# VH-VL binders against q0atu2: the designs that were tried, part 197

Target 1, 119 residues: q0atu2
Amino acid sequence: MLDKKARIRTSREYRNVFEKGKRLSGRFLIIYYVENALDNNRFGFITNKKIGMAVIRNRIKRQLRAIVREYQGQVKNKHDIVLVARAGIGKSSFEGMEKDYIAIMKKAGLFARNANKID

## First folded at step 9 (VH-VL)

Design t73 (framework fv_daclizumab)
Fold by ESMFold2-Fast, scan of step 9:
Structure t73 (fold): chain C 119 residues (1-119), chain A 119 residues (1-119), chain B 106 residues (1-106)
Amino acid sequence: as target 1 above (119 residues)
Amino acid sequence: QVQLVQSGAEVKKPGSSVKVSCKASGYTFTSYYMHWVRQAPGQGLEWIGYINPSTGYTRYNQKFKDKATITADESTNTAYMELSSLRSEDTAVYYCARTDEWYGYMDVWGQGTLVTVSS
Amino acid sequence: DIQMTQSPSTLSASVGDRVTITCSASSSISYMHWYQQKPGKAPKLLIYDASYLESGVPARFSGSGSGTEFTLTISSLQPDDFATYYCQQYESYPLTFGQGTKVEVK
């Protein structure tokens, strides 16, 4: 489950990300992202009726939240990020969505480099 | 039904201004962005800008930033575009069209307003 | 600005023909839409997100492509398909359209 503080909650906050943020498109996802003035990252999730019925949209949102939660520690701090599900996402596998998310976040420069030193 | 209805054709002299209206009905006006697009006679489509009716935030194509002013009136569910310092090359059909914030496809269009600039 | 170039600019075809219209972007894009415009009318959304049919659009229309090259195909042209078709990128601002492809039905 994604913590309440890590979620974009208000229409105004979503709107700020859309209007002032950068956009980057992946295979199944579009991300909108902007630096925030907080001490943490916040995530938002957008689906529309073109994805499918409510059951499908709710499943997609749950899967995206699970992916975001898994990779929270790799995201550079102080960002508001909105994930927008593209029309084809309903036919994607969980693994396909996960790979797309990682690829987009790396391309956006939002994933911190993970460098482990052997010792 | 969802529709956008624009004001009627205008004939203007060079140097004057014109204000075109776009009245929305059949949906929540503040839930969609309103774009303006023009089409000169026999030519293609050219994006002017958009407004978020909920906040009044606007984004313009730099080509039109000194030419067009886009506004919205929530009390009447009407978007406006004012063109200043009209020149003959501003002769075109001007369309309003709505998008949702995240997907950016223009799914409902006004019927168009012909603005003719002649001396 | 991302420039969208369509080919051909005009196309004459007979009813029943397979018609293909191409759209080339000046830089790689991941997100684009197609519109149909009939004479004297406003444009109509035809295909969104490169390949998905808008509600109410006949199944003979399809879209494909990625990167810099996109195509709109009409599998069996009907008289109602006389129109100009426009591609539009939604990768960056300003939003830009192709110059249009006019399909003339014989």
Scores: ipSAE 0.551, ipTM 0.873, lowest interface PAE 2.3, mean pLDDT 90

Design t74 (framework fv_daclizumab)
Fold by ESMFold2-Fast, scan of step 9:
Structure t74 (fold): chain C 119 residues (1-119), chain A 119 residues (1-119), chain B 106 residues (1-106)
Amino acid sequence: as target 1 above (119 residues)
Amino acid sequence: QVQLVQSGAEVKKPGSSVKVSCKASGYTFTSYYMHWVRQAPGQGLEWIGYINPSTGYTRYNQKFKDKATITADESTNTAYMELSSLRSEDTAVYYCARTDEWYGYMDVWGQGTLVTVSS
Amino acid sequence: DIQMTQSPSTLSASVGDRVTITCSASSSISYMHWYQQKPGKAPKLLIYDASYLESGVPARFSGSGSGTEFTLTISSLQPDDFATYYCQQYSDYPLTFGQGTKVEVK
């Protein structure tokens, strides 16, 4: 589970990221990201009905949170980042999602150093 | 039931401005982005920009940054696009269209407004 | 900007024919959509996210592809299908459309 301080919680906060942020797409994920005025990073997670039934969407959200948690120490400070799952993510393995996340974050220039797991 | 209704055709002189309206009905106006697209006679579709009516945030195609101004009035569920410094090359049918936040598909379109710039 | 190039620009076909239209993006894109436009009318959404059929659109329309190459197929052309078709990317701003493919009779 991510610390509550590291979560985007309100519709207004999500709107800020979608409207002002940059967008970068991977195979299974899209990220929207923008610098914030805080001293920490915040993450949001979106899964749509096109992914599948609630049980699948909830599994995907849980797995994405786990991936984000594992790599949180590698992410450049002071960003709001929203992960949007693409329709095809339901067919992906956990490893496939993790690899896609790392690739996107590196391409976005959001990793401060090599992506290593941090527990 | 869901409809976008645009203002009528305009004939304008070079150097003047025009403001086209797009009135939404049958849905929650602030839940969808409103885009503007133009089509010159016999030509294809060209994206101008969008507004998020809930926040007033706008994004423009750089080609139109100094030409188009997009606004929205939540009290009347109406989006507007103003074109300044009109030239003959601006002669086109102008469409408004709504999109969702995730996929950016334009599922409902206005009927179009012909703007003719001559003499 | 991401350029969307359609092939062919014009296609002559008969009722009952299988019609295929291709759309090529200058770089890999995440989302793309297909629209149909008839003379004097606004475009109509046919396919969203490359392969999903919009509600109310006949099953003879289908979409496929990923990355940079996308295809719209009409399995058995009907008189109502003679129109111009456009692809559109939603991967990066500005949003861009293909130049259009005109499907005409004969």
Scores: ipSAE 0.005, ipTM 0.566, lowest interface PAE 13.0, mean pLDDT 85

Design t75 (framework fv_daclizumab)
Fold by ESMFold2-Fast, scan of step 9:
Structure t75 (fold): chain C 119 residues (1-119), chain A 119 residues (1-119), chain B 106 residues (1-106)
Amino acid sequence: as target 1 above (119 residues)
Amino acid sequence: QVQLVQSGAEVKKPGSSVKVSCKASGYTFTSYYMHWVRQAPGQGLEWIGYINPSTGYTRYNQKFKDKATITADESTNTAYMELSSLRSEDTAVYYCARTDEWYGYMDVWGQGTLVTVSS
Amino acid sequence: DIQMTQSPSTLSASVGDRVTITCSASSSISYMHWYQQKPGKAPKLLIYDASYLESGVPARFSGSGSGTEFTLTISSLQPDDFATYYCQQYGDYPLTFGQGTKVEVK
């Protein structure tokens, strides 16, 4: 689980990220992201009814939080980031979701550490 | 059950203004963005703007920023669009449409309001 | 603005035909949605996020594509399908629609 200070918690805060943030789409995930005025990152997680039943949506949310927590140290500071699950995510494996998350975050330029091999 | 009901047809003179209403029922009004789209006779669809009823935030197509004003009244579950300085080119059917919170598709539409501008 | 180009603008077809409508975006977009409109009626959502069928829409409708090229297919045209079809991008503001494809009786 992420610490409470690292989570976007209110509907108003989610809406602010959607309306003012940049959007980037992956295979199973969409991220919305915007720089914040805090000294830390905050993450939000949305699984809407098109994903499936509540038990599936809750499983996806738990798995996404676990992924985000594992890669927290690579994320550039001072961002509000919302992960939105696409309709097809329910058929994905944990590994598939993890790979998609890494690819999206790299493409958005949000990883502070460059894990790519360099000359 | 889920429904958007718009006000009736209007015939207006050039230079006047018109305010079209869109009353929502059967869902939580503040959980969805409300878009306005117009269609001139025999022509395609043109996006005007949207409002987030929960925050009052609006976004406009730049073409309409000085012509259209979109508002929402949470107490009556009603969205409004006012058009000012009407010209014959504004003759069109005007639709309100609900968008989901994440994907931006318009899944429920009002029946349309015909606004005719003539002298 | 992202320009949406639909092809063809008009398509003549017979019941039972396979019809294909294409939308090209001037830049890569995140989401493409498809709508059907019959004369005198509001548009109706058919496909969201390029390939997902909206609830209640017949299985003969399908969508595909990503990036800048998207396609709507009707596998076996029915009388109820003679209508105008519009694509809509949700990649950037302002939101833009294709100019429409009218599917009419041959």
Scores: ipSAE 0.007, ipTM 0.604, lowest interface PAE 9.3, mean pLDDT 86

Design t76 (framework fv_daclizumab)
Fold by ESMFold2-Fast, scan of step 9:
Parts: structure tokens; C-alpha cells; sequence
Structure t76 (fold): chain C 119 residues (1-119), chain A 119 residues (1-119), chain B 106 residues (1-106)
């Protein structure tokens, strides 16, 4: 689970990311992101009825939070990031969601590079 | 059922204004953005703007800035669009349509309101 | 503004035909929808997120594409499918629609 400090919690904060942020789409995810004035990153998670019933949507949110938590140390500091689950995410594996997240975050320039000479 | 019901047809003189209503039922009014789209006779669809009914926040197509004013009344679940300084070029069917903001598809539309501007 | 251009503007077809219409964006987009409009009626959401059928839409409709080129296909045209079809981008504001593709009887 993500610490409370790392979560976008209010509709006002979500609104700010939606209205001011940049967006980038992957296969199963869309991210909206904007630099914040805090000393840490915050994440939000959006699902809708097109993904499936509440049980499925809750599972997807839990899995996305687990992925975000696992890779939180690689994310450039001072960003508010909202993950929006696309319609196809319900048919994805956990591994598929994880790969999509990594690809999108790298493309957005939000993952800090660990440059080394070993591939 | 989820439904948007618009006010009836209007015939207006050049230079006047018109206010079209869109009454929502069957869903939580404040959970969706309300968009306005027009269609001139025999032409395609043109986006005017939207309102977030929960906050009153609006966004307009620059072309309609200073011509269209979109408002919402939570107590009656009704969205409004007022057009000022009407010209013959404003003759069109005007539609309201709801959108899940993060996904941006218009899944429910009003029946349309024909506004005719003639001398 | 992102310009959405549909091809063809008008298409004549017979019941049972496979119909394909294309939507081209002036810049790369990642999120778009398709609508169907019958004469005198409001548009109806047909396909969302490029490839997913709205509830109640027949399986003969399908969508595909990415970047700048998107396609709507009707595998076997039915009488109820004679209508005008519009694509819409949800990549940036202002929201823009294609000019429409009218599918009419041959």
C-alpha cells in the first residue's frame, strides 16, 4: 500500500492534475502528471465502469498501487501523477500492467536514469 | 434511465441572446462534466465548451469565448448555455452531452435544441 | 488545434458489404472515440478508446488504429447502419471532430 503522504486524496488535487498536467498514453494506462511544490511525489488512481464491476476495479487499483510502490524510488521527485486505467486493463496480467507502467514513465521522462555500462 | 432533456426550439433576431437548458436525470449530476456541441444545418459537429457541475469550472473553445456562457444548477440538475450577440451563422442544433472527464467520451446526449437566427 | 480528417466523406454501400472509414489526425493522438448519427437524431457513442464497443453496440462494429490513423469497420452492413459517422480526439483542447462520413444506400 502507498503511504498517505504519497497519495492524491482530494477532488481538488485530482482536478489540478487533470487541468494543469501533461498526459501520455500506454497500452493499458494513461498518466496525467504535473510538478508539485512539495518535497515528495503523490499518486492518484482512476477507474470507471467500463473496466468492470467494483470487485474488478478495486483489484486493479490495488495492483496499480503495488506497482507504483515497488518503483517509487525510481520516480523523479516533486510530481503529482494520476494513473487512469484504460478499458483493456481488466484483461491484462499484473506483469502486463507493470511493463506498461515502466514504459510510460520512462517515455514521460519521470524515471530517473540509473546509467551504468551493464545492459 | 439516464437521460438529458433539452428545452424547445427557439427563433431569435440578430443581436439578441438565447439560453438553452439541459436537465439531467437518472445519474449523479455532479459526477460528470457537461459539454455543449453544435451542428449547423447539413454540417458536422463543433465543440463549444464544458462545465464541471460540482465546481462551476468551465472551459471554452476559443472561438466561442465571449459568445457562450455555460452554467449549472445543482439543485435542479440542470445545465445551461447562453449565446449572446446572435448572428445568422449561429443557426444550428445545440446538444448537451455528458462526459466522464478522465475518459472524454460523450455517452449520453440531449435530443438537441434548434436555434434559428433570422430577421 | 488538432484537425481530424475522415475518408471518404460519403460512401455508398449495400446491405452485407464490409465498410471501412478512416480518420486521420494532423498530429499524433493517443485517445479518440467514434460516434454514429442518424438523420434528425443526436449522435450516439459507438466506440470509445479507439477499439472498445459501447454497451449495446453490435459486434459487427470494430475500431483500430493509433498515432495519426484510425479506422472504423462494419463487417456486414445492416439497414440500421446507414448513418453519418464521426471521430473525435480527446488529446487536447479544443476537442475536435472529423467532418463526418455519410454511409448511404447504393
Amino acid sequence: as target 1 above (119 residues)
Amino acid sequence: QVQLVQSGAEVKKPGSSVKVSCKASGYTFTSYYMHWVRQAPGQGLEWIGYINPSTGYTRYNQKFKDKATITADESTNTAYMELSSLRSEDTAVYYCARTDEWYGYMDVWGQGTLVTVSS
Amino acid sequence: DIQMTQSPSTLSASVGDRVTITCSASSSISYMHWYQQKPGKAPKLLIYDASYLESGVPARFSGSGSGTEFTLTISSLQPDDFATYYCQQYNEYPLTFGQGTKVEVK
Scores: ipSAE 0.500, ipTM 0.848, lowest interface PAE 2.2, mean pLDDT 90

Design t77 (framework fv_daclizumab)
Fold by ESMFold2-Fast, scan of step 9:
Structure t77 (fold): chain C 119 residues (1-119), chain A 119 residues (1-119), chain B 106 residues (1-106)
Amino acid sequence: as target 1 above (119 residues)
Amino acid sequence: QVQLVQSGAEVKKPGSSVKVSCKASGYTFTSYYMHWVRQAPGQGLEWIGYINPSTGYTRYNQKFKDKATITADESTNTAYMELSSLRSEDTAVYYCARTDEWYGYMDVWGQGTLVTVSS
Amino acid sequence: DIQMTQSPSTLSASVGDRVTITCSASSSISYMHWYQQKPGKAPKLLIYDASYLESGVPARFSGSGSGTEFTLTISSLQPDDFATYYCQQYNDWPLTFGQGTKVEVK
């Protein structure tokens, strides 16, 4: 799981990212992102009812948190990032979600050039 | 049950202003964004802008930033769009439509308000 | 701005026909929706996120595509389907629609 300080927790904080942030879309994910005034990154996760039943949405949120945690060392500091799951994500594999996350973060320029990867 | 009801047709002279209303019912007004879209006679759809009723935040299509002003009144669950300095080219049906904050599909639309600008 | 171009602008068809409408974006997009509009009425959401059928929309409607080219297909045209169809991108501001494809009686 992600540390508590690395999570976007309030509706106010989510809305700030949506309204003032940049947007980039991948195959299964959309990210909204904005630079924050903190010394750390924070992540939020959005899944809506069009994805599927609660058990599917909860599985997807859990898997997305695991992916974000795995690659957190590669993300440029001082960003609030919200991951929004697209309707098709319920049919994706874990590896498919992971590849989409990596691709979209690279395209956004949010992965640091020489970030360390934890193997 | 969920519906958006717009004010009636308007006939205006060039140079005047008009304010169109969109009254929401059957859902929590502040939980959805309200967009405005116009359609000139025989033409396609053109996005004007949106408002977040809970914060008052607005975003406009740059083409309409000097033409349209979008507001919302939480006490009456009503969104408004005011058009200024009307020209004959502003003759169109104006629609309000709701979206959630993240996915942006317009699932509920008002019936439309015809604004006719003629001398 | 991202330009959305629909083809054809007008399509003549008979009940029972398979109808395909295309939507081309001026730059690669990954997020778009389709709407149906009948004369004198507001648009109605048909397909969200390129390929997902909105609740209450008949199964004969389907969407596909990625990148710069997207398609809306009606597998067996019904009388209720004679209408104008619009694509919309939700990839970048401002939001933009295609110019519309009118499906007319042959």
Scores: ipSAE 0.446, ipTM 0.847, lowest interface PAE 2.9, mean pLDDT 90

Design t78 (framework fv_daclizumab)
Fold by ESMFold2-Fast, scan of step 9:
Structure t78 (fold): chain C 119 residues (1-119), chain A 119 residues (1-119), chain B 106 residues (1-106)
Amino acid sequence: as target 1 above (119 residues)
Amino acid sequence: QVQLVQSGAEVKKPGSSVKVSCKASGYTFTSYYMHWVRQAPGQGLEWIGYINPSTGYTRYNQKFKDKATITADESTNTAYMELSSLRSEDTAVYYCARTDEWYGYMDVWGQGTLVTVSS
Amino acid sequence: DIQMTQSPSTLSASVGDRVTITCSASSSISYMHWYQQKPGKAPKLLIYDASYLESGVPARFSGSGSGTEFTLTISSLQPDDFATYYCQQYNDFPLTFGQGTKVEVK
């Protein structure tokens, strides 16, 4: 579970990231990201109906939050980041989603060089 | 029933302007981006740009930045594209198409508007 | 800009044939779609995100591929399938389409 301060909560905040942010696509995930004026990172999560039924979409959201939380300390500070699940994510393993997240974040320049699971 | 209905064919003189409309119905207009795509006679598809109707934010293909102006009127659920300083090379069928914010697939298209530029 | 190149540009086929169209991107992409266009009509979405069949599209259509190489397959061509097919990337702006593949009667 992510702390309240680390979550993008309002429609206005999501719109800001989509309109002003950079976009980078991975295999199962798309990220939109922009620098913020805060002292911390904020994350948002989007799962579209094309992914599947509500049960599947809710599972994917929980798994993505768990992945983000696990690597939270490796993310460069002061960014708003929205993760959008792609249609194929419902068939991915947790490990597959995790690897895709790490790859995208490194490619975006948002991860420290030694991004690893936090014990 | 989701549909996009475009204005009728136009025959214009070189140097003039034309404004094509695209009226949306059967869905929440502000929940989807609206793209414009052109197709010259016997040629392929070429992306012009899009508008986010909820904010008015636009993004253009650099090739069309000084040619096309895309707008939207939320009160009438209508998107517009104005082409300025028309030349014979602008003769084409112009399509509007909606896309979701995340995947960028154009799932609903207008019927197309033929713009012919001749003396 | 990402260049999308389709092969072949024109394909002659008979009803019942298995038809394969390829699309090559000039750089690795993660996101692409396939459209069908019939003469005088707007394009119609067939496959989104490389491999997912759009609602209402017949099961004989399928998509595969990743990175720079993508394929659209029609397992058993029907009369309704003679059309031009376009790939499109949504990885980078500007959005770009392949030049099209025309599937015509042999």
Scores: ipSAE 0.007, ipTM 0.639, lowest interface PAE 8.5, mean pLDDT 87

Design t79 (framework fv_daclizumab)
Fold by ESMFold2-Fast, scan of step 9:
Structure t79 (fold): chain C 119 residues (1-119), chain A 119 residues (1-119), chain B 106 residues (1-106)
Amino acid sequence: as target 1 above (119 residues)
Amino acid sequence: QVQLVQSGAEVKKPGSSVKVSCKASGYTFTSYYMHWVRQAPGQGLEWIGYINPSTGYTRYNQKFKDKATITADESTNTAYMELSSLRSEDTAVYYCARTDEWYGYMDVWGQGTLVTVSS
Amino acid sequence: DIQMTQSPSTLSASVGDRVTITCSASSSISYMHWYQQKPGKAPKLLIYDASYLESGVPARFSGSGSGTEFTLTISSLQPDDFATYYCQQYNDTPLTFGQGTKVEVK
């Protein structure tokens, strides 16, 4: 689970990310991201009605939070990031979602290298 | 029926401005982004920008940032696109199109507005 | 900016033909959309997220691909299918379209 300070909690904060943030699409995920004035990253998660039944949406939301938590140490500081699940995500495996998350975060320039540090 | 109805054709002189309207009906106007796309005679599609009608937040193609102004009026469910400093190269059919906030496909389009710039 | 390049620019075909249109992105993208446009008309959404058929679109249309290479296929061309087809990426702003592929009668 993500610590409370690493979560986007209010409608206003979500709105700010959607309106001012950059957008980048993956296979199963879209991210919206914007620099914040804090010393930490915050994450938000949206699984809308188009994905399917509430039980499916809730499972996907839990899996996405687990993925973000696992990789939070690789994310460059000072960003608010919202993950939006695409309609096809319900048919994806956990590994498929994880691969998509890593790919999209790298493409956005939000992931730091852990090995060799030759950036 | 979900519809986007645009204002009529315009003939403008170089250096002038034009403002095209796009009236939405049959859906909740503030629940969808409104995009503007143009097409010069015999050419392809070129994205201008979008507006979030619920907040007035806009994002532009950098090429149009100082040229296009996109606005929305919630009281009349109408989006507008104004182009300033018109040149002959701005002669095109201008389309409005809606997208879901998350997935970015343009499922409903206006009929188009021909703007002709000539002396 | 991500550039979308379509091939061919023009394609001559007969009713009943299998038609394939290719779209190449200048950098890897995950998903994209396909639109059909007839003369004097606004574009119409055919396929979203590379492979999902829009409601009301005939089953003869299909999309596939990933990374930098995407294809739109019409399995058996009908008279109503002579039109210009556009691909579009939405991975990054600005949103960009291919130059179009005109499918015309042979």
Scores: ipSAE 0.005, ipTM 0.592, lowest interface PAE 11.4, mean pLDDT 85

Design t8 (framework fv_daclizumab)
Fold by ESMFold2-Fast, scan of step 9:
Structure t8 (fold): chain C 119 residues (1-119), chain A 119 residues (1-119), chain B 106 residues (1-106)
Amino acid sequence: as target 1 above (119 residues)
Amino acid sequence: QVQLVQSGAEVKKPGSSVKVSCKASGYTFTSYFMHWVRQAPGQGLEWIGYINPSTGYTRYNQKFKDKATITADESTNTAYMELSSLRSEDTAVYYCARTDEWYGYMDVWGQGTLVTVSS
Amino acid sequence: DIQMTQSPSTLSASVGDRVTITCSASSSISYMHWYQQKPGKAPKLLIYDASYLESGVPARFSGSGSGTEFTLTISSLQPDDFATYYCQQYNDYPLTFGQGTKVEVK
């Protein structure tokens, strides 16, 4: 479960991340990220209709939230991060999404040096 | 019917400025980013920049930072690209194209505007 | 900036031929698109995210690849396919295109 405080909620907050943030693309995910003025990280999730039907989009969002929650302790503090799912993500496995997320976050320099992957 | 319709061809003198318009119809103007791309005669495509019509936020290719100005008028669903200090090297067809900011592909293009810079 | 290099720059082909165009990125990218441009016309989106066919595009077109090497294939060239093809990356700003591959009548 992601705490309410760790979630980007308003369209204005999403827009701020898209406009001012850095962009990095993975195989199934794009992240937009920017430093915030808060004492915590916030995450947003975008799953457009191009991904598939509502049941698929809801599954993808649930899986992405689970992945983010699992690795939230490794993420450098004070960032707003939006995950955008690409059309091809609907055919990916949970492991495929997780692998892509870890690769993107490491490449972006958003994982702390002493962060340890668990499980 | 989604369309982008651009203003007509222009012939300009070196040192002058030109302002090309791109009128959108058939979709919600503020839901897509608008990009500008140019193509010199017989050459390839070169990205100039984009605008988010909902906020007015712009991003430019650094090569065009001091030369191009991109604006949008939500009341008329029209994007503009102005080039200053025109030189013969600016002779090109200029295109507007929309993109879904989440996926980044240009699915709808204007017909192009030929700008000729000659003495 | 990410440089996109296409090979070949020009190819001559006959109707019915299998045509292959390659696009090479100067660094690893996850997302790239292919466009088709006919003389006097704006580019048209053909393939997005390396392998997905845009709506209305004939099934003879396909894309593949990952990392730094991407391929556009036309399985059986038709008269309507003589055009210039461009790859584009959307991994980093500035957005960059390949130099183009012109498919001409042999």
Scores: ipSAE 0.007, ipTM 0.635, lowest interface PAE 8.4, mean pLDDT 86

Design t80 (framework fv_daclizumab)
Fold by ESMFold2-Fast, scan of step 9:
Structure t80 (fold): chain C 119 residues (1-119), chain A 119 residues (1-119), chain B 106 residues (1-106)
Amino acid sequence: as target 1 above (119 residues)
Amino acid sequence: QVQLVQSGAEVKKPGSSVKVSCKASGYTFTSYYMHWVRQAPGQGLEWIGYINPSTGYTRYNQKFKDKATITADESTNTAYMELSSLRSEDTAVYYCARTDEWYGYMDVWGQGTLVTVSS
Amino acid sequence: DIQMTQSPSTLSASVGDRVTITCSASSSISYMHWYQQKPGKAPKLLIYDASYLESGVPARFSGSGSGTEFTLTISSLQPDDFATYYCQQYNDSPLTFGQGTKVEVK
């Protein structure tokens, strides 16, 4: 579970990230990200019907929130970041999702330390 | 069921403009991006740009910034592309195609509109 | 811009043959798609995200690859498969396509 203040909550806020943000694709995830004017990061999560049934989408959303929460301290401050799950994510393991998240965040320059060797 | 229907073939003189339409049906128009792609006779595919019908936000291939203007009318579920200052090298079949804005693959295409520029 | 280069540009094959088409990206990409185009028709999505088969596409089509090298395979060519195939990247703007590979009858 992420804190209320660490979550993108309104359609307008999501739209801002999609329209003005940078985009980077991973194997199972796409991130859209933009610097914000706040002192904290905010995360949004999109799981489309193409991923699968509601039970699968809800599991994926829960797992993505857990991954984001675990690595929250490594993310450079002052960013709004939206994670969009791709169709293939439904067949991924938790470890696969986690590795993809770490890889794309490092590629985007959003992790405080870029240490490719430890991955 | 899900369908994109484009306007008919056009024959235009150099220096004129043309506006091609793409009418969507069978899905929520504002839930997908609409792309435009051209194909010159005997050639490959070339991306022109897209519009997010929900916001009106557009992104263009730099090559087409001064040539193409993409718009959308949510009340009629129709996307448009206007080509200005037509030259013979603009002769091509122009396609509209939708993408799930979360995935980026073009799963549904219009039938194409042949634009011929000749004297 | 990311350049997508296909090999071969033209391929002659017979029904029942295994056909392999390669697509090379000028820089590492995470996402690419394959389209089929028949004469006079719009392109049709075959494979998205390098390896996922679009609904309604026959199982003889498969995709693989990562980074800069991607492959489309048709395990046993059917008459309906003679067409031009295009790869496309969606990692960076502008979106770019390969030049196409024409699979024609031998």
Scores: ipSAE 0.006, ipTM 0.563, lowest interface PAE 12.9, mean pLDDT 85

